# VH-VL binders against Protein phosphatase PHLPP-like protein (phlp-2): the designs that were tried, part 32

Target 1, 227 residues: Protein phosphatase PHLPP-like protein (phlp-2), of Caenorhabditis elegans (q09564r761to987)
Amino acid sequence: QIGVSGSRGMKNKQCIRQVRVENTFGFIDGGSNSYMSSSICRFMTSYLKENVSMDIRSILLRCHCELGEEGERLGASVMIIRVHEKRLEIASTGTMSAAIARNQKLKMIINGRYEIDDDEYSRIREAHGFVDEENRINGVIGSSRQIGHFSTFPVVLPTHSYRNIQLNEQIEGLIVGNNMIWNMLSIDDLNSTFHNNRSPIVVAKKIQDQLQSYDYGGNSNILVLRR
Short names: E, the ipSAE of ESMFold2; O, the ipSAE of OpenDDE; V2, 0.75 times the mean of E and O plus 0.25 times the DockQ between their complexes.

## First folded at step 22 (VH-VL; framework fv_necitumumab)

Design u5 (from s1 with heavy chain D107E; at its last look DockQ between E and O 0.74; V2 from the best seeds 0.00; counts 0 for: pae E 4.8 > 2)
Fold by OpenDDE, look of step 22:
Structure u5 (fold): chain C 227 residues (1-227), chain A 123 residues (1-123), chain B 107 residues (1-107)
Amino acid sequence: as target 1 above (227 residues)
Amino acid sequence: QVQLQESGPGLVKPSQTLSLTCTVSGGSISSGDYYWSWIRQPPGKGLEWIGYIYYSGDTEYNPSLKSRVTMSVDTSKNQFSLKVNSVTAADTAVYYCARDLYDYGNEYAFDIWGQGTLVTVSS
Amino acid sequence: EIVMTQSPATLSLSPGERATLSCRASQDVYSYLAWYQQKPGQAPRLLIYDASDRATGIPARFSGSGSGTDFTLTISSLEPEDFAVYYCQQRTDWPYTFGGGTKAEIK
């Protein structure tokens, strides 16, 4: 079962988009740029339709390679999820996060709230980039691990996280969302919302409502998968 | 302390079925925190993962052996078993059962092993 | 399947020396890598999981590092009981595959 919810925020720009092709789901967060998210969304949709069996890690990299001139100064966070009968695959770059529900508890498995460690700091500095007080790369980029931003190479790289999740009867579901969801809502709040509602549609909607209740006026996108 | 122990015949004829059982003591096989695996090692060679079984009966097998391998679990006896059909000399190996750590869909490693049992395929 | 390559095949060292063992994956396995120790006539023993996490009861002289395709097991100062065969294992894709092993032997 699948539930989705989203908001364009006060500016009414859709900077976060979803793709669904068969058993594959895609999330594209273009930050503040709706064109980037739209472009990648269109590409990913077409590409997935033509390459349904391709490794999602490769698809993610292909999105990076196909950005063209727009990718010089623009970028995006991308998460791809493929659902199999006995397993779930996730490939993610940037600021998207995912949590698995098991035995009435949520656990983060992909953390897009990327904390830059000493090694990454060193790498960025060596590449002549910097991290500002808000943890932005070169003062404007949300993550050092994103597709695009070719002009910053090698400061920003399409480095991705990957999970191959074994599905069993103890796995109850999955929550995916952009970084602001996880910044504004505690894992306990999300846990309660997930387990107190049977419908993933309702779960997704309630999470969206919670964000609004905290006076969040930005873009949000939520996917809930429930067994 | 959790312990695993393999049991079964040490000699099997070609084309017959190899059957082994792993007995778990000191803990329940019905724990959802573990997958139960079989690994083999031919004499003087490396390790090969055969497959695993969950307490619910869910299985995953090495593709190289999938057509010949069957695993089962008996929660009442706290045991899980391995069958390999149509064995050849290439199936001669020390067979280990092991516990695989599992958490929220992630399998980390084999943290507890049996002592292993040698199975020789010979006429 | 993912192919794991270990080097060197044999490592001859004396007690007290530092041992460095290499494990290379044919493709990115991220941090999903385990190290095992096996002594003659014994079952393998887990040393490291998730590339760098030491298993319970494993001495501090054992450490794992690396990500992606290149991994290293380090024994800071070899003890007599550390002379054994060491295996790496990727746990990213099925089937789980082991390296060919590195034999640490006494010089």
Scores: ipSAE 0.711, ipTM 0.889, lowest interface PAE 0.8, mean pLDDT 94
Fold by ESMFold2, look of step 22:
Structure u5 (fold): chain C 227 residues (1-227), chain A 123 residues (1-123), chain B 107 residues (1-107)
Amino acid sequence: as target 1 above (227 residues)
Amino acid sequence: QVQLQESGPGLVKPSQTLSLTCTVSGGSISSGDYYWSWIRQPPGKGLEWIGYIYYSGDTEYNPSLKSRVTMSVDTSKNQFSLKVNSVTAADTAVYYCARDLYDYGNEYAFDIWGQGTLVTVSS
Amino acid sequence: EIVMTQSPATLSLSPGERATLSCRASQDVYSYLAWYQQKPGQAPRLLIYDASDRATGIPARFSGSGSGTDFTLTISSLEPEDFAVYYCQQRTDWPYTFGGGTKAEIK
């Protein structure tokens, strides 16, 4: 079972998009630009309908390659999840994170918001980019690993993270979301919401309600899988 | 503390079935924290993963061997087992059982190994 | 299937020297790489998991580095007991595959 939730914030809700084709789910965050998210959404939907078994890592790379001229200056965060009978695959680039639930605990397995470590700092500097005091790349970009931003190459790269997760009887589910969720809610809050509610739709809604109680205006995109 | 030990016949004739058992001591095979694997190494050669079993009986096998391999678990005896059907000389190897920490599949490795048992396939 | 290639096949060094062992993957394996040591007549022993994390009880002279397709095991100062065969293993996808090994031998 799947619960999905989003909110209207200071940015148009069209800047966040979701895709589902059979067992494959896509989440797209275009930041403040709805064209990026709409373009990626249309491409991913069409491509998956004809290529449902294609490797999700290849699909993510194709999303980057098909961005056209808007991809020169703009970018997007993309996460693709494929649910198999005995395993779950996640490929992600950008600012979204995922946590898996097991035995009343959540563990983050994809972290879309890391502090830039020394190696990444060095890479950015060697590529003639810089990181400002607010951890923005070249003063404006929120992630050094995201699709698009062709004009910055090789400062911002479309390099993805990947997980292949074996689903056994102790795995209870998964929470996926963009930065707002993980910045504003504690792991304990998310864990409690997940385990106190049986329905993934209710879990997703309650997470969204918690965000709104803090009166934050950012967009959120939430996926909850529950067994 | 946790120890794994392989047991079974050291000599098997071609076309017959190779059967091995791994006994776990100092720990429980029924833990959801671990997968239990078989790995083999032909004499003087490298390592080949055969497959794993979870305590519930769920398995995954190396595709190159899948048609000939079955694994089973007996939680009451704290054991898991390997069968390889229709063996040939190419199946001659040291067979190891090993423990794999289930930390979501990717991030760990085989942290405890049995001592290994040589199985020779010969007439 | 992901092919793991180790080099060199044999590394001849003296105790006290630094050893550098290479492992290359045919595809991106991210950080999901382990290193094992195997002495003659013994089972493999886990040294490094997740590319760079030492297993319990492994001395600090062993270190792993790399990500993606290129990985390195470094032994900062060889001890006599370190002369063995070393294997890398990827854990990104089934089947889990091992490299062909690097034998570290006394010069």
Scores: ipSAE 0.300, ipTM 0.750, lowest interface PAE 4.8, mean pLDDT 86
ESMFold2 (binder alone), look of step 22: mean pLDDT 92; pTM 0.940

## First folded at step 23 (VH-VL; framework fv_necitumumab)

Design w1 (from u2 with heavy chain L101Y; at its last read DockQ between E and O 0.89; V2 from the best seeds 0.00; counts 0 for: pae E 2.05 > 2)
Fold by ESMFold2, fold request of step 25:
Structure w1 (fold): chain C 227 residues (1-227), chain A 122 residues (1-122), chain B 107 residues (1-107)
Amino acid sequence: as target 1 above (227 residues)
Amino acid sequence: QVQLQESGPGLVKPSQTLSLTCTVSGGSISSGDYYWSWIRQPPGKGLEWIGYIYYSGDTEYNPSLKSRVTMSVDTSKNQFSLKVNSVTAADTAVYYCARDYYDYGDYAFDIWGQGTLVTVSS
Amino acid sequence: EIVMTQSPATLSLSPGERATLSCRASQDVYSYLAWYQQKPGQAPRLLIYDASDRATGIPARFSGSGSGTDFTLTISSLEPEDFAVYYCQQRTDWPYTFGGGTKAEIK
């Protein structure tokens, strides 16, 4: 069956959280704000338990709409994964990416790396926002597509990515993580780690160890699902 | 070159079962990289997806037809098949088999059979 | 299910003219949209997948654009062999659904 594992990284504060309610998994990155991740985690857990069949895209938007006063200036990256018997659904907003393992190969299927192209740059400027030299929105926000940031509307939008994927016998699993993982490690390295280790917990921990070898103090969040 | 060819009776009586077979040549149906679909088109009208099958036997059917449809695969003959039970005149159509490259939803039906007309008439 | 609506139903144009075909979805299909060409008596032929990517062997005069609910197939300069029926297909959710088609015919 499916095994689940996660790693928060080296930070003392829990700004990154994972949720599981039956066949639905949530992955939440509040950045440097532990209140945001904790609040979203609590809401998502409660809401899923009462609405187990609700469309994951609707749940993601509800997480956006139910942010309190802190949602005016703060935001979060959220990915929701629902594993059905014969299909996999993923809805995501923010800086999280997912890669699927099949036939000894790992391929990114949700790309949370926000490289602002000319169209998005123009959209942001027309919305009276700006992008600095480090691709931050209004000097502080790391994604133009994320929940929260109500005061910036329509600069930062809660627009989401979505996948509805057949699950067949060749699907081996999934790696989910924030930008730190994907910026520091190659897809080939992640593929080797995933396929050379049987336990999803071991895979997640080895990815964490590889990040630690780069001596970065940032948060990392790793979810490994394995068949 | 991979080619798909539909075969089966061109005429079926109402309330009987429509049975079609798609033969794959120049490639293997056992490849895990592809899904295999049936699509139909009533004469002069648009296209309707019927369902897909994977080489393992896993299927998904259009809900509008699900209660009447079964699909199967025979890897030894390099074929996959469609059965539609309890047919009516509304099931008269050209039936296509098609190959779908499994790229997690990013691709489409890249190879189609020629199509075979099935007429349902008393 | 997701309903796909194509417009116009018929385009009457001459060779050399630009053709613009519209496809609209009843709900967000993101970029998971394909375009097919079908000539009388023939099977459909894949033109565009993932909203904007040309299939192998498809001439550059065919281009797809759009995302979300509104999509366009453009043929920059019609050639005689381009007069056919064009279908869009969403691939976001099952059942896969096709639009009703746009017929491009010689004026």
Scores: ipSAE 0.689, ipTM 0.878, lowest interface PAE 1.9, mean pLDDT 88
Fold by OpenDDE, fold request of step 25:
Structure w1 (fold): chain C 227 residues (1-227), chain A 122 residues (1-122), chain B 107 residues (1-107)
Amino acid sequence: as target 1 above (227 residues)
Amino acid sequence: QVQLQESGPGLVKPSQTLSLTCTVSGGSISSGDYYWSWIRQPPGKGLEWIGYIYYSGDTEYNPSLKSRVTMSVDTSKNQFSLKVNSVTAADTAVYYCARDYYDYGDYAFDIWGQGTLVTVSS
Amino acid sequence: EIVMTQSPATLSLSPGERATLSCRASQDVYSYLAWYQQKPGQAPRLLIYDASDRATGIPARFSGSGSGTDFTLTISSLEPEDFAVYYCQQRTDWPYTFGGGTKAEIK
């Protein structure tokens, strides 16, 4: 079962988009650029339809390679999720996060809010980039791991995380969302919402409502998968 | 502490079925945190993952052996078993059962049986 | 399948020396790598999981490092009981595969 919720908040444009092709889900966060998210979304959709069995890691990198000139100064966070009968795959770059539900408990399995460690910091500096006081790359980019931003090469790279999770009867579902969802809502809150509502549609909606209750006026997007 | 012990015939004729059982002691096989696996090692060679079985009966096999391999679990006996059909000399190996600790995709074989040698010979 | 290549095949060292074992994956396996130790006539023993985490009861002289395609097992100071065969295993893609092993032998 699938629940989806997206909101522009008080913004004029939606910069976070989702794609679904069969058992593959795409999550694209273009930051403040709606065109980028839309473009990637269209590409991913068409590409997935033509290459439904392709490795999601390869698809993610393909998104990077197909950005064209727009990718020179723009970028995005991309997460691809493929649900198999017996396993769940996630490939992710950027700032989005995912939590898996197992035995009535949520656990973060993809953390897009990762802290820049010493190694990554050194890498960025060696590449002649910098991290500002707000943890932005070169003062403007939200993550050093994103597709696009070709002009910063090799500061920003499409480095991705990958999970290949074996599904068993104890796995209850998955929550995916952009960074602000996880910034504003605790894992316990999300856990409660997930397990107190059977419908993933309701779960997604309630999460959205909770964001609103905290006076969040930005873009948000949520994907909830339940067995 | 949890211990694993392999049991079964040490000699199997070609074309017959290799059958082994792993008995788990010191813990329940019905724990949802573990996958129960078989690994084999031909004499003087490396290790090959055969597959695993979950307490619910879910299995995953190495594609190279999938057509010939069947695993089963008996929670009442706290055992899981391996069958390999149509064996040849190439199936001669020390067979290990092992516990695969699973933590949301991060797992490894943390407990092993002592292994049992199975020789395929006429 | 992912091919795991270990080097060297044989490592001859003396007790007290530092041992460095390499494991290379044919493709990115991230941090989903385990190291095992096997002594003659014994079952393998888990040393390292998730590329760098020591299993319970494993001495501090054992350490794992690396990510992606290149991994290293380091024994800071070899003890007599450390002379054995060491295997790496990737746990990213099916089937999970082992390296060919590195035999650490006494010089």
Scores: ipSAE 0.853, ipTM 0.928, lowest interface PAE 0.6, mean pLDDT 94
ESMFold2, look of step 23: ipSAE 0.610; ipTM 0.855
ESMFold2 (binder alone), look of step 23: mean pLDDT 92; pTM 0.941
OpenDDE, look of step 23: ipSAE 0.426; ipTM 0.807
ESMFold2, fold request of step 25: ipSAE 0.637, 0.660; ipTM 0.864, 0.867
ESMFold2 (binder alone), fold request of step 25: mean pLDDT 91, 92, 92; pTM 0.939, 0.939, 0.937
OpenDDE, fold request of step 25: ipSAE 0.773, 0.846; ipTM 0.905, 0.926
ESMFold2, last read: ipSAE 0.607, 0.603, 0.665; ipTM 0.858, 0.853, 0.873
ESMFold2 (binder alone), last read: mean pLDDT 91, 92, 92; pTM 0.938, 0.939, 0.939
OpenDDE, last read: ipSAE 0.847, 0.848, 0.816; ipTM 0.926, 0.927, 0.916

Design w2 (from u2 with heavy chain E60Y; at its last fold request DockQ between E and O 0.91; V2 from the best seeds 0.82)
Fold by ESMFold2, fold request of step 25:
Order: sequence, then C-alpha cells, then structure tokens
Structure w2 (fold): chain C 227 residues (1-227), chain A 122 residues (1-122), chain B 107 residues (1-107)
Amino acid sequence: as target 1 above (227 residues)
Amino acid sequence: QVQLQESGPGLVKPSQTLSLTCTVSGGSISSGDYYWSWIRQPPGKGLEWIGYIYYSGDTYYNPSLKSRVTMSVDTSKNQFSLKVNSVTAADTAVYYCARDLYDYGDYAFDIWGQGTLVTVSS
Amino acid sequence: EIVMTQSPATLSLSPGERATLSCRASQDVYSYLAWYQQKPGQAPRLLIYDASDRATGIPARFSGSGSGTDFTLTISSLEPEDFAVYYCQQRTDWPYTFGGGTKAEIK
C-alpha cells in the first residue's frame, strides 16, 4: 500500500499545498505567494473530483490556463503524480524535484534545480527577456519554466517534464520536495532517513527536523510515498 | 559479455502456438536492474515491440497482440520465453529478444539476440 | 499509441557525405527516444538513447538531437559500414513503437 505524508515548515504555511484525489497527488509551490498555491489547489481538487481519470499533463495545462488575473505577474511550480498498479506517472513544471527509492538507494528522477544553459539564455534573449547575474528572469522570476507569468510570454513558459516509470517490486517509495530540501540535505542523509523509518509521516517529519537544525526557517514541502 | 540467444522451431502451422526461448549467458536474468523484451520483424519490414517481462514475472504486452501473447521467465535456467497463440501468416517474422536497463525510462535495448526466423505456413 | 514517422524512406549518399535522418512523433515524447542501426541479416544495434546520448562503443560521427516531436540522427561523414537501415524508437509510453526506418544507401 502507498503511505502519504508531508510537512510545510514554519514560514507562511499557505504558500505550499498538497492535493490528493484517489490515486493522484498534487504538489504546489507558490514560492512566497499563498494566493497562487491556494488557487491552484482549489482548482486541481475540484477538477480531479469530476475528472479523476484525466491525463495529468492535461490537468497541469489546465492549472496554467485557469489562472485568473493574478497569473499575469505571478506563477507557481506544480508536480502531479499518479500511481497506477504497475506504473508511476509524473508531470512537473517549475523547481521541485523527486527522488525514487530502490534497493536501499535514492535517485533523483525529476530535477527541478533551476539552471540556465546557453540555449535557454539565447531563447530568453530572443524573447526580449533578460537574465541577471543571479539567474533571475527579468530581475525577479526564479524559473524560466513554470506556470503563470502570462505578461512575460514567451519568456517564461509552462513547459513540463513527464515520466512514465514501471512500478516493480524493487521500488520502495518516492520523496518529493522543493529545491531547498535538496540543496540543504545530502542524498545520503535523505536515503538514511527514508530507510531507517517505516512511517512516511515520520520520514517527512525527520527531514523537516534536519532542515531546521541547519537554521532554515523557510517553507519546506515534503511528500513521502512508501510501499 | 552478456549474450542473448533465441531458440525454437522455425516452422509453425497456422492456428498453432509459436514458442520461443531466450537464453541469457554471461549475466543473470534474476537481476532487478533489467527488463527483458521480445521484438519481431516481418521479412523486409520494420520492428514491432511485443512486450516485456521482469524477473519476478511481471509483464506488459503490446495491445495489438495481448489476447494471444504470454511471456514467462525461468530464473533457474536463466531464460525467458514467448508464446504466440493462434498464429497466421502475419506472424511470420524474425523474433529478437533484447535487454533493457531499468533506468526509469532513460535507456534503451542495448543487447539483442541474433534473431530467429519463424515461418507460419501449412 | 504513439506513431513514429521517419523521413526520408531512402537516403542515397556517397561515403564522406553528411547524412541527416528525421524522426517525428505523433505526440510529445520529450527526450525518451532511441536510434538503432540494422545491417542486412543482423540484429539492430543501439546508437543513441535519450535523444542525444551515444551508446558505448558508438563512434563520435553519430549524433542525435531534438526533443518533443522532432528528432534528428546525424552522421557527420559517412563510412562504408554506415550504409544500413536506421530506426527510431519512442520510449515514453507503452507500447514502445519504432519508426518505419530510413535506408542509407550508396548513390
């Protein structure tokens, strides 16, 4: 059976949201903006309840398209995970990462670390955007690929990544989180926490506690799925 | 030096079952790191993926064939097998077995058997 | 299922020339695309996986590019042994599907 748990941290707990409808899990990070995460959470929850079998890539696109006027200047990172009997689907845009546990090892399978290579830099410049010395888009935006930011089009695009992964007996679980978690904690520490604790709730709590031991006071959004 | 080798009868009559076995040498089929597939190629034509099997017995079959296909694994003999029921002339093809590293979709079929021609004819 | 379309069906070139082979998917396959080479009477050989990564032992003259729905295999300078049939394969969704092939032949 799949176990689920998450932790939001201490700073502005409304900026990060989780959704579950049947076998589908949503993970939403509005950054410092609680309206974006709340709005997307409400839409995704309602849409899934009426369309539980809808393709998760279509749901992600609908989350982008259904942002109201706030989507002109604001954006969010969204990850949607669907657990089937024999496979996992993941669709993601923005700066969240996911790691899969198999054979006592974690491996990152969705890398949401924001980096601009030469091709992306050229694309942004041709779209009349710019990248500052801190890799911010137009001086303020932390990712060139996430939902929202309609006023920047086509500088910031809602382009998503997708994975369709066989779910075999060696798969032990999945850790999902915003990039602060992955920047502050080593894969080895996360792997140890995952494998030394049976409960996904305890795993998520211990990861949160480790972040706080490094004096990190911002939001962390942790989802642990465990077989 | 992992090698895959197909074996089975080269001629099968219509409406019968074709049965093929792939023998793995230089490596173990019991590893959880690999999926094992069958692919076929009618003479002079392209490639069609038939399905995969995991060492535990978990399978997926191409929907175009799924009502007629079964696959199995025998870890003690280091082999996996294909059966196609109720064959017709359209099932005449070279049949390949192949290895696929389980890298969460990032890889491909890196080791193939040499292929075995199966002809369906009365 | 995802349909893979290769063009041209036949590519007639001389040794030393640059070959460009096209593969199109009927829907987004992201980067989950492989290229294989098959010589007459032989099994396919993996050339490229994940759209652009060369398999072990594949010469640098083979390169893959593209993402989404449009992919290219490039052979920078054809050698005599490169005249073969080339297949692309999407690996995004099951069933895995192959293109119809591009035959590279001597002009």
Scores: ipSAE 0.693, ipTM 0.878, lowest interface PAE 1.8, mean pLDDT 88
Fold by OpenDDE, fold request of step 25:
Structure w2 (fold): chain C 227 residues (1-227), chain A 122 residues (1-122), chain B 107 residues (1-107)
Amino acid sequence: as target 1 above (227 residues)
Amino acid sequence: QVQLQESGPGLVKPSQTLSLTCTVSGGSISSGDYYWSWIRQPPGKGLEWIGYIYYSGDTYYNPSLKSRVTMSVDTSKNQFSLKVNSVTAADTAVYYCARDLYDYGDYAFDIWGQGTLVTVSS
Amino acid sequence: EIVMTQSPATLSLSPGERATLSCRASQDVYSYLAWYQQKPGQAPRLLIYDASDRATGIPARFSGSGSGTDFTLTISSLEPEDFAVYYCQQRTDWPYTFGGGTKAEIK
């Protein structure tokens, strides 16, 4: 079962988008650029329609390569999820996070709010980039791991995380959201919402409502998968 | 502490079925926190993963052996078993059972049995 | 399947020396790599998981490093009991696969 919820907030444009082709889900956060997210959605959809079994890691990289001139100054966070009968795959770059529900408890399995460690910091500096006091790359980019931003090469790279997780009867579902979902709501809050509501549609909606109750006026997007 | 012990015939004739059992002690196979695997090692060779079984009976086998391998679990006896059909000399190996913590891929085989040698010979 | 290649096949060293063992994957395995030690007549023993985390009870002289396709197991100062065969294992894709092993032998 699938539940989705998106909101523009007080913004004029939606910069976070989702794609679904059969058992594959795409999550794209274009930051402040709606065109970028839309383009990536089209690319991803095209690849999946061409070959629904295409490696999700390859899809992510291909999207990066297809950005063209727009990719020089723009970029995006991309997460791709494929649900198999006995396993779950996730490939992710950027600032989005995912938590898996198992035995009445949520666990973060993809953390897009990762802290820049010493190695990454050194890499960025060696590449003549910098991290500002707000943890932005070169003062404007949300993550050093994103697709696009070719002009910063090699500061920003399409480095991605990957999970290949065995599915079993103890797994109840998955929550995916952009960074602000996780900034505004605690894992405990999300856990309660997930387990107190059977419908993933209701879960997604309630999460969105909770976010809005904290006076967040930006873009938000949520995907809830439930067994 | 949790211990694993392999048991079964040490000699099997060609074309017959190899049958082994792993007995888990010091912990429950039904905890749901672990996958249970079989790994084999031919004499003087490296390690080959055969497959895993979950307490619920869910299995995954190495594609190279899938057609000949069957695993089962008996939660009442705290055991899981391996069967390999139509054995040949190539199946001669030390067979290990091992525990794999379910931590979304972030762990490894932390507990092993001592292994049991199975020789395929006429 | 992912092919794991270990080098060297044999490493001859003396007690007290530093040992460096290499493991290479045919494709990106991220940090999902484990190292095992096997002594003659014994089952493998887990040393390192998640590329760099030491298993419980493993001495500090053992350390793992690397990500992606290239990994290293380092023994800072070899003890007599460290002479054994070492295997790496990828845990990114099924089937799980092991390297061919590196035999650390006494010079």
Scores: ipSAE 0.880, ipTM 0.938, lowest interface PAE 0.6, mean pLDDT 95
ESMFold2, look of step 23: ipSAE 0.623; ipTM 0.855
ESMFold2 (binder alone), look of step 23: mean pLDDT 92; pTM 0.943
OpenDDE, look of step 23: ipSAE 0.600; ipTM 0.858
ESMFold2, fold request of step 25: ipSAE 0.675, 0.622; ipTM 0.873, 0.855
ESMFold2 (binder alone), fold request of step 25: mean pLDDT 91, 92, 91; pTM 0.942, 0.942, 0.941
OpenDDE, fold request of step 25: ipSAE 0.102, 0.871; ipTM 0.712, 0.934

